VH-VL binders against Mediator of RNA polymerase II transcription subunit 18 (MED18). Designs and how they scored, part 26

Target 1, 219 residues: Mediator of RNA polymerase II transcription subunit 18 (MED18), of Arabidopsis thaliana (Mouse-ear cress) (q9sjz6)
Amino acid sequence: MSMECVVQGIIETQHVEALEILLQGLCGVQRERLRVHELCLRSGPNLGVVSSEVRLLCDLDQPEPTWTVKHVGGAMRGAGADQISVLVRNMIESKVSKNALRMFYALGYKLDHELLKVGFAFHFQRTAHISVSVSSVNKMPKVHAIDEAVPVTPGMQIVDVTAPATSENYSEVAAAVSSFCEFLAPLVHLSKPSISTGVVPTAAAAAASLMSDGGGTTL
Short names: E, the ipSAE of ESMFold2; O, the ipSAE of OpenDDE; V2, 0.75 times the mean of E and O plus 0.25 times the DockQ between their complexes.

## First folded at step 10 (VH-VL; framework fv_roconkibart)

Design p1 (from n2 with light chain K55L; at its last look DockQ between E and O 0.45; V2 from the best seeds 0.53)
Fold by OpenDDE, look of step 10:
Structure p1 (fold): chain C 219 residues (1-219), chain A 119 residues (1-119), chain B 112 residues (1-112)
Amino acid sequence: as target 1 above (219 residues)
Amino acid sequence: QVQLVQSGAEVKKPGASVKVSCKASGYTFKSYAMNWMRQAPGQGLEWMGWINTNTGKPKYADKFQGRVTFTLDTSISTAYMELSRLRSDDTAVYYCARDDFWSGYFDYWGQGTLVTVSS
Amino acid sequence: DVVMTQSPLSLPVTLGQPASISCRSSQSLVYSDGNTYLHWYLQKPGQSPQLLIYLVSNRDSGVPDRFSGSGSGTDFTLKISRVEAEDVGVYYCMQSTHVPYTFGQGTKLEIK
C-alpha cells in the first residue's frame, strides 16, 4: 500500500531566509521554485470508508502545466499512530489530463476549496526520499482566479515535510522524517498537520478550514 | 484466508505467569496492529491493549500496566501476551484480534485461549 | 474511560420478530477525523466474537442485511429486522474512538 509521511509547521516570513540557508546546507541540493494550484475535492458521504479527499495539483512553473491527482486517504490512528510524531496516511498520485476536474465532477465530487502555494522546495534522498517545501498559502476570491490570489495568512508561511512510504517501511521513513525535523527545530516546529499541538493549528489546516463549507478554525 | 491461531489452554497457579501466542497467517503481519482482549467466564469483553506489529510498541490498559507484556516474533508472524502475578480473577479466555490502523475495529479474532488460575 | 452502556442486557425474541439493542457512551464517540468509531460484535455460543457492524452503520462482509446499525454522538442502535436462529448470542458494542477501548456489557439474545 502506498503511503505518505507528513509533518507541517509554520514559520514567520522574516525567518524564511534563515530556513532556506539551513535547508540548503542540510539537503545539499538546489532549491526549486514552487507554484502550485491545488483543488481539494470531496465526494459525498462514503459509507464504511475512512474519510478521504481528492486533490488536483497543477505545477504552474512547467512550460506546459500538467495536473496531478492525489488521492489522500485517512491517517493512521490508534496503534498505528501511537507515539509517532509523523502523520502517516494513505496516498496515491497520478498524472491526469486537464479535463480531470470535469471527470471528478461527473463522478459526484465537489470542490471544497482551492488554493495557490507559492515558495520553494528541496528534494533529497537520505534514508528516505524527503521533500521540504516552504510556501505562502493564497486563496482566490473567485474560482480559478490565480492572478487575484491573496495570502490567507499574511506574514506566515507553511513548511511541509513529506516522504513516500509503504506499509512495509513507513516506520523507518517516519523515523527518518522525524530525525530530519530535529535539525529544523531551532527555526520551525513541525508536527502532524491535522493535530493541534495545544498552541495553534497549522496554517494549511486553518486555511483549508476557512475555505471549506464547514470552516471552524479561527486564525 | 486470514487466520489467527492461538496457543492452547493453560492451567496456572496463583503468582505464576502465562504466555499466550497468536500466530497470524493469510495477510501481511506488519500491516495490522494486534490487540488483546479477555473474557472472564460468563462476563463481557475487556480490552487489554495493543501492540504495533511494525514498530513493536505496545500500549496497555491501565488495569494491566506493569503486569502484562506484549511481544512479537515477526519472523513467524506471531504475537505474544504474557501476564504475570496471576490471580484467580485472571481466569478467562484471552483473545487476539487485528485492526488495520485506520478502521479502529477488529475484523478477525483468534479462537481464544483459556487460562485457568487455581490453587 | 468511556463507559458503554447497553440495554437491554437480556433480549428474548420470537423467531421472525425484530430486535433492537441500544448502546450509549458516556462521551461523544466522534473522532477528530469526523468518523465515529462505534462497532458491534456478535459472540455466538462457544465461539469468538465476530464483527457485525463497523463505524456505526456499515455491515461487515457476509453480514446479512437484516442487521443494521445507526446512531450518532453518544446514542447508538443495532437492529435486526427478522431474528433468525443463527442470531443467538451475545452482542457487544465497542468504542475505539478513545483509549482505552471499551465494550458494552453485552446483550444476550435468546429465542423464546
Scores: ipSAE 0.522, ipTM 0.810, lowest interface PAE 0.8, mean pLDDT 91
Fold by ESMFold2, look of step 10:
Structure p1 (fold): chain C 219 residues (1-219), chain A 119 residues (1-119), chain B 112 residues (1-112)
Amino acid sequence: as target 1 above (219 residues)
Amino acid sequence: QVQLVQSGAEVKKPGASVKVSCKASGYTFKSYAMNWMRQAPGQGLEWMGWINTNTGKPKYADKFQGRVTFTLDTSISTAYMELSRLRSDDTAVYYCARDDFWSGYFDYWGQGTLVTVSS
Amino acid sequence: DVVMTQSPLSLPVTLGQPASISCRSSQSLVYSDGNTYLHWYLQKPGQSPQLLIYLVSNRDSGVPDRFSGSGSGTDFTLKISRVEAEDVGVYYCMQSTHVPYTFGQGTKLEIK
């Protein structure tokens, strides 16, 4: 029942201000500051044959840090994914207490990696509930060392566009996301992310693309 | 109470076309893909393709590309398969079956529609 | 296209005895997500096929415990621990890892 539509892209830092202005005009809402510590957890074989991925998100841009758990399931395939320009995947998200990390460790999950995302986001309603974020992605050299975080892809920002969907309406949500992305196309090219954990695979793909054919668009 | 009810048997001459209906009930029609299979007399099953009930877009097995058309009427939860330029070796029972957009296993099948092509 | 080969094609069995059906694919059925999309159907005389086993080893609702599926990669087996009269029919394996979806030739189970 609970799914999300996802597209991702990269933008060079020099073009981020132009993208922010474009988004302000398109979205009609106040931008939000984004500063999130993301902990990616994976279950071991202890929890069954198939490993699962859980992301714990700590919003550092709040008076009191707020925690969210995001369980990311499999990407749609087969008939459902045919001729769909966005990634559709199972996803369950809920607010949790700061004790969630200890709970997942007790269940047999282990920390796979962690990231710090810093930037801004827009959350708005058009045809669908669309969230857009533009952020630098940073890794920690040692566990939880937020103050020592270093950029994964210096000079580039990651653009994420997501929208919640159901099995009954996902094609309409996908169309809304695709249509919205067309307005951003002069500044950023958004496409299906690869099916993987974390942001690192997308950042690596973006870096490879920039080396081969040039990324980003000049205004 | 999931049910797929297909239209009745057809007798056709070579060169004609046939349109088989498959009416779904007991579930949210747009949440499951519709697949079409056929089974020639005394033979095994053959997958003909699917139609995504959410997008309305079909995919056809290469063997049938250009002769088969899948369509929907979502207002009555019905899928259609039309096969044109019929030949005697198109004589078969034609089945519709649903899957969950992901796995491609068919948990419910229609009762089948016999199409006989004979001069 | 992935060729699915069943053996035997004809399987006479005495009531109460075990039965085993082999299904072999020409390519690995492990998808990029780690799942194996191999399924089993029973077509009883005069009926449409009905799902027995999905994703190698999961029984569909209402399928008796005497049916079990196993295997990996390219080799799969359906087992019936004790054959009953109602088990008569043609058994098909099917793969949905690759497009087009393909079926085995069928195994006709008969009571001796």
Scores: ipSAE 0.603, ipTM 0.817, lowest interface PAE 1.5, mean pLDDT 87
ESMFold2 (binder alone), look of step 10: mean pLDDT 94; pTM 0.960

Design p2 (from p1 with heavy chain T55I; at its last look DockQ between E and O 0.39; V2 from the best seeds 0.45)
Fold by OpenDDE, look of step 10:
Structure p2 (fold): chain C 219 residues (1-219), chain A 119 residues (1-119), chain B 112 residues (1-112)
Amino acid sequence: as target 1 above (219 residues)
Amino acid sequence: QVQLVQSGAEVKKPGASVKVSCKASGYTFKSYAMNWMRQAPGQGLEWMGWINTNIGKPKYADKFQGRVTFTLDTSISTAYMELSRLRSDDTAVYYCARDDFWSGYFDYWGQGTLVTVSS
Amino acid sequence: DVVMTQSPLSLPVTLGQPASISCRSSQSLVYSDGNTYLHWYLQKPGQSPQLLIYLVSNRDSGVPDRFSGSGSGTDFTLKISRVEAEDVGVYYCMQSTHVPYTFGQGTKLEIK
């Protein structure tokens, strides 16, 4: 079964350069530009399954933008998540045509929210294939109006650390991600997404909440 | 087919320890957590805790903390529950049941192991 | 700990008649992911518990459609549209939203 390990944090914009320098040293790879248009879709009531969502992502920095569909399943919980500092969730992704949105609408999915992430990313391979992204989260005042995107959390950026995993190796991958995050700890606190750090929710969760049905957590 | 086969009935004296085994088959052992419950005669179900079969970490209900130990032998897809300092009120049928880490319910149960504590 | 309260504790039913069991939790069972981890089990006489309903309203494989679950937040109900002889046993609600996991007292269904 296809999975991913995820941790997330927030960093003030003034500290992003320091983080970039640190990441450059740690990862040993070149920084990549990140501009991603993301659509979050929700289906009707789930029939006998854990809540899931579909995300359509478009990399805008490609000469010919292509869309990727990600099916984000439920998060590991209870005994599975206990004493693990990394979120492990089911995830399947595939490249799709630009008309995929229509297909999903036809299947009964609805647009929950959309966002534009702008920043940079590092992709490197060690014990696991780890991706680190630092990005601002932006909302569009009008649907699909990318050029009119405005920051949801001015002065703050989201740090995402992700790694693909399977049902067989998620514990090792999670450990690798956790170990890597320790190196980033002086600049950014990383934790499981959508889980409160005891003070505030993650910026991404907050942003999503604000964009979803116009309600949710106050930033 | 999925099966959880538990060890046989036990008779113990107060103060003794009992170790119950739960052998899993028909599925990937490490893909499901193992939970333990007990049921005193004529009473309801009581959750004792779980063990993560992948990372080997247990979680115990407070009531049993310090007196119960969950262990694994992954080579034979077997989980163990050891309860020490037995009392008469520990007399119960003990069950193992699997949890898929996501759904939070127990879809397969062992047949139960009767543990009788008597002087 | 979350206290699960079932009612009634004893449920005598005539064959072919409907049955209803209530389960209340002392606090909300809605988890952060939006799911409600409330489940129903049946323990037939002399047997291990078996899963009937998971996540409030989903029937497990092989469970007849005469069984249905409903509810939200703190109030849940298991219904049997037409009780059959094989439905005799003790029904338990269980929550796995909060640790420790907790069961209701059980409802003993008997045929009149």
Scores: ipSAE 0.359, ipTM 0.758, lowest interface PAE 1.0, mean pLDDT 90
Fold by ESMFold2, look of step 10:
Formats: C-alpha cells, structure tokens, sequence
Structure p2 (fold): chain C 219 residues (1-219), chain A 119 residues (1-119), chain B 112 residues (1-112)
C-alpha cells in the first residue's frame, strides 16, 4: 500500500536564505532548483461519491519538461492517525506523458486549480526518503499563463516535508519526519497541512545567527 | 486467509482480572489495527477501544478507561486485552476484530471468548 | 457518545419476502473527508458478527447482492430483497465517524 507522510509550514521570504543554509548543513546533499507547474484535478460525480484529487506536476527546470502524476487519497483517520503528528494519506506517484491531462479529462476529471511553485528542494535519505521544498506559490490569472503568475501569499514561502510510506512502516516514517522537523523549529514550525502555524517568533534571531556563522553551527 | 483465534473461556471471581489473547494470521499484523468489543448475554455489541499495531499505542472507550489494558506481542502476531477489577456485569463474550487503520469497520472477527464473573 | 437507534428491534419475515431495517444516529455520521462511516453486521445464531455493508452502501466480499445499504447523514437503511433461511440472526449498524465507536441495539430477524 503506497502512502505519504506530509507536514507543512510557512516562512517569511527574508528568512529563506537562512533556512537554505540550515537545510544544506542538515541534509548534506545538493540543493535542487524547483520550478513546477501543478495542475490539481478533481473527480466528478461519475467517478464516485467523494472527490479524489489528482495532481499533475510538470517540472519546468529540466531540458525536457517531465510530467508526474500524484493520485492523492484521503487523510488517515481512526486508529492509524491517533497520536501521529504528521498527515498520512494514500498516494501513488508515477511518471506520465504530456498527454496525461487529456486522459484525465476523458476520465471525467475537471481542473480545480493550478499553481506555479518556484524555489528549491532537498531530496535525501535517512530512515526514510525525505523531500523538503521551500517555494513561493503562485497562481495564474489566466489558465496555464505561467509567465503571468503572481504570488498567492506575497512575502511568504511554503515549506513542505514529505516522505513515502507503506501501511507497515508509516509510523517509523512519521517519526523520522517529525524528528527532522524539530531541527527546523528555530526558523519554521511544521505541522499537518491546513493547521495554521504562522511564522515562528525566533525566526529573525535564528536567521541572523545562521547568516553570521555561514550555516550549520547554531540551531 | 485471514484468521483471528482467541483464547478459551474463563471463569473469574469479582475483583479479579482476565487477559484474553487474539492471535492473527494470514495478513501483515502491523498493517491493521486491533479492536476489542464485548457482548453481554442476550445484549448488543459494545466497542471497548483499539490498539494501533504499528506504534503499539491503545485508545480506550471512556467507560473502560482505567480498567482495561491492550497490549501486543508482534513477534507472534498476538493482541491482548486485560480487564481488571471484574464485576458480575462484566460477564460477556469478548471479541477482537481488525480494521484498516482508517475506516473503523471490522472485516474479520475472532470467534469470541466467554468471560464469566461469578462468586 | 453517538446513540444509534435501530428499528424494528424484532423483525419476523416470511421466506422470500423483502425486509428493511432502519438505523438512526444522534449525530451526523459524515466525516470531514466527506465519507460516512456507517456499517452493518450480521450475527448468525451462535456465531461472531460478520461484516455485511461498509461505508453505507458497499457490500463486503461474498455478501449476496440481495443485501443493499442506503442513507445519509443520520438516517440509514439495510434492505434484503428476498429473505432466505440463512439470513436469520441479529443485524447491527455501527458508526465509526466518532469516537467511541457505537452500535445500534440490534434487529433480530426471524422466519415466521
């Protein structure tokens, strides 16, 4: 069974450079550029009683744009979610062709919204394969008009931490994600998506310390 | 072939404790929660709580909080329910049943364990 | 706690005739994800309960299509289109939208 663990937070744009330095020191891997066009599709009535979410992601920072589909299921609840500090949800991800959008429309999906995410990411392995992204989230005033994109939350950026999981190991993956997030606490508070955490009160002081040291020494 | 096999019937006196086992087979034990229910003679079903087999942490219905303990031995795919300070109205058939961590519907049940509390 | 009320509590039926069991909850069973966690079980004489219907209307594997579930919000119905002798037992609705999980009091189906 394919799942993912997810946490999210926000950080002021002026503190993003400090967060990048911190992440470089913690993750020990090369930063990757992030420029992704996300198309969020939802199923209509003919595909079930409840909506399901499909995200088509086009990576624009490659010589040839590549497409990925994420089938996003509902969030874990009940016994599985009790005493778990991250969002756990069913998720299947695979590479697809550029024709995938037409295919999902033919299956009865509708475009709900689209976003352009611009920033950077780290992909690394500890107990689990963890992905961290820091990005501005932008909306298009016209469908697919990427060059006209404007920030959804000016002056703020979104920090996403995700890790794939299975029904057998998700609690270990969740613990790994939570443990990693603790190292980011001086700059950003990460929690289940849709829980508003705001900016952290210590971020300015932590950022100043990191920028003075050149990263990696004070947390 | 999913199966939940419970320990045998028990007779206890008031004030004693009982520990019922539920051995799972035919599936990945840590991928499903274990729930406990009871059914007094001639009565309906009552949910007692769950244990998350992945993290090993229980949740109890308020009515049983303080009297019931759920534990696991994952090496033998077995869940346990211990009920303490037994009273005559604890006489019931006790069931284990699994759910998928999400929905809270019980697709497989143990055969039941009759616990009789009498002096 | 969510109170689940079944009606009728005793249901004598003639073989081959339809049967209908009502289940009402004291609170909405629609969860924030849009799903309704209402399930039906059959306990045949001398046996453990067995799952019939999950999430209002989905039959468990091996359950005959003469069983159907419907409803929304707080009102739910289990229907048997043609009662057979093996359908005798006590039917329970259960909600798992809210903790603690709660069952209806049961409906005893008997052949008359």
Amino acid sequence: as target 1 above (219 residues)
Amino acid sequence: QVQLVQSGAEVKKPGASVKVSCKASGYTFKSYAMNWMRQAPGQGLEWMGWINTNIGKPKYADKFQGRVTFTLDTSISTAYMELSRLRSDDTAVYYCARDDFWSGYFDYWGQGTLVTVSS
Amino acid sequence: DVVMTQSPLSLPVTLGQPASISCRSSQSLVYSDGNTYLHWYLQKPGQSPQLLIYLVSNRDSGVPDRFSGSGSGTDFTLKISRVEAEDVGVYYCMQSTHVPYTFGQGTKLEIK
Scores: ipSAE 0.569, ipTM 0.805, lowest interface PAE 1.6, mean pLDDT 88
ESMFold2 (binder alone), look of step 10: mean pLDDT 94; pTM 0.959

Design p3 (from p1 with heavy chain K57R; at its last look DockQ between E and O 0.45; V2 from the best seeds 0.54)
Fold by ESMFold2, look of step 10:
Structure p3 (fold): chain C 219 residues (1-219), chain A 119 residues (1-119), chain B 112 residues (1-112)
Amino acid sequence: as target 1 above (219 residues)
Amino acid sequence: QVQLVQSGAEVKKPGASVKVSCKASGYTFKSYAMNWMRQAPGQGLEWMGWINTNTGRPKYADKFQGRVTFTLDTSISTAYMELSRLRSDDTAVYYCARDDFWSGYFDYWGQGTLVTVSS
Amino acid sequence: DVVMTQSPLSLPVTLGQPASISCRSSQSLVYSDGNTYLHWYLQKPGQSPQLLIYLVSNRDSGVPDRFSGSGSGTDFTLKISRVEAEDVGVYYCMQSTHVPYTFGQGTKLEIK
């Protein structure tokens, strides 16, 4: 039943300030700072017939860090995905304690990769609950070494637009996301992300696709 | 209890049209796609297409494109299949079946509607 | 279109003995998410088709464990370890990895 609609794009760092101003005007809400340590965990076959993905998110922009777990499932396919311009996928998230990482390790999950995302976000309600973030994505050379993080794509930032959905309303949520993304077209092209299989998740794959295919570049 | 109930048997002349209904109950109608299949007497199953009950948009197998129309009345949880310019080789049992937008397998089927096309 | 080829098309079996049905596809049925969307249905005499096996090897609720599915890529098998009288009917494989969805031509199982 619980799912999300997702689109992603990239923007050159020099144009991020212009995008922030555009978003402030479009969203009508206060910008929020974004500083999140993201740990992507994968299970082995002994936890199920197919590997599952869990993302642990630590919000570092708080005096006391807040932890969230996201269970990311399969992308919609077949009749559900036909003529839908955004990615729709199963997703469940919950607040968790700091101990969640140890619990997942005990269950047989392994750290696939980790990222530090730094930037800003807007969270607003129109026809749907839409979240927009613009962030630099950074990798850690050493496990959990936040202070040593280096950019995955220097000079570029990732734009993420997401909205929660259900199986009953997802097409309306998808339409709302698509309509919103059209207003960003002067500065950034947003499209369905591809499934991530590497060190850097969907954002890096999207960046590589946009650069190699051309035509969808910023400005 | 999930159930798909189809309209009754039809006898039609060549060149006419037929409209088969499929009424769903026991689940959230807009959360599952509706698929249509047919089975000529003594023969196998053939997929005709789907309709996304959330968007209302159909997809038709190429063989039926231009002759078949899928529609919905979501207020009564009902899907419809209309086949036009009927030929004698359209004589078949027509089935509706649902899938969950993800899996692409049909866990519940209607009882079938025999359509006979004869002069 | 993906062609699904079943063999045999007619399968007389002695009650209590095993049965095996082959299904081959003209293209790989592995989808980009790693799943293989190959399913099996049974149509008993005078009835609508009913789901037996989904995603190659998963039994639908209420399907006896004497039914099993296996295979990968393009070659798939449905096995019945001990045929019972209630197993009579026509068995179909179906793929939903590719559009249009396509069925095998059916295997009629009878007790001899």
Scores: ipSAE 0.596, ipTM 0.813, lowest interface PAE 1.7, mean pLDDT 87
Fold by OpenDDE, look of step 10:
Structure p3 (fold): chain C 219 residues (1-219), chain A 119 residues (1-119), chain B 112 residues (1-112)
Amino acid sequence: as target 1 above (219 residues)
Amino acid sequence: QVQLVQSGAEVKKPGASVKVSCKASGYTFKSYAMNWMRQAPGQGLEWMGWINTNTGRPKYADKFQGRVTFTLDTSISTAYMELSRLRSDDTAVYYCARDDFWSGYFDYWGQGTLVTVSS
Amino acid sequence: DVVMTQSPLSLPVTLGQPASISCRSSQSLVYSDGNTYLHWYLQKPGQSPQLLIYLVSNRDSGVPDRFSGSGSGTDFTLKISRVEAEDVGVYYCMQSTHVPYTFGQGTKLEIK
């Protein structure tokens, strides 16, 4: 079963350059530009299933915009998540056509919110394949108006560390992510996005709340 | 089909230890946490703790902390519960049950193991 | 620890009649993910507990539709629309939102 390990933090914009330099040294790879338009879709109540969401992501830096669908499942909890500092969740992704949104609407999904992430990312392979992104989160005042996007949290950027995992190796992957995060600790505190461990999770949650339209929109 | 098969009934003296096994089959062992409960005669259910079958990390209820030990033999998809310093009020049916790390409920249970502690 | 309180503790029912069991928690069972991890089990005489309802209102596989669960926050209910002979046993609510996991006292359903 496909999973991913995730930790998240917040960094002040003024410290982003220092983080970039640190990441350049640690990762040993070139920085990649990040401009992603993300649609978060929500289905109606899922009887007998843990809450999940569908995300459509468009990389705007590609010559031809391509969309990726990510099915984000629930977070591992209880015995699974006990004493693990990394969020482990089900996740499946696939490339889809630009008309995928219509398909999901036809299936009863609603647009919960959309956002534009702008920044940079590092992708490197160590014990695990780790991706680190540093980005500003922006909201669109009008649906799909990416050119009018405004920062949700001015002066702050989100740091995301992700790594793909499976049901068989998530412990090792999580350990790798955790170990890597220790190197970033002087500049940014990284933790489970859903766990309140201070200002970072609260701010992230607040940002998400501000982006949500509270009811969903259909085209 | 999913099965949890526990070891047979035990009779122990006060102060002794008992080790109950729970052999899993019909599913991927490491994909489900193993929980342990007990039920004294004529009483309700009591959660004792869990063990992560992937990491081997146990979590014990405070009541049993220092007296219970959860272990695994993943090669044979078996979980163990050892309770030491037994006393008469430890007399109960002990159950293993799985949860899938996500749902938080026990969909399959072992048949139970009666442990009798008597002088 | 979260205290789970069931009522009644004894439930004599006539065959074909409805039954209702209440379960209250000492604190909210809503987890950070929005789910409520309240579940119901039935332990038939001489058997291991078996899952009936999970996450408040979802019937486990093979559970007849005469069983239904409802509730939110701290108040939950298990209902049986028409009690059958095979429904005899002890019903337990359980919360797994908070560690340690805790069970209600159990409700013994008997046929009059």
Scores: ipSAE 0.541, ipTM 0.816, lowest interface PAE 0.8, mean pLDDT 91
ESMFold2 (binder alone), look of step 10: mean pLDDT 94; pTM 0.959

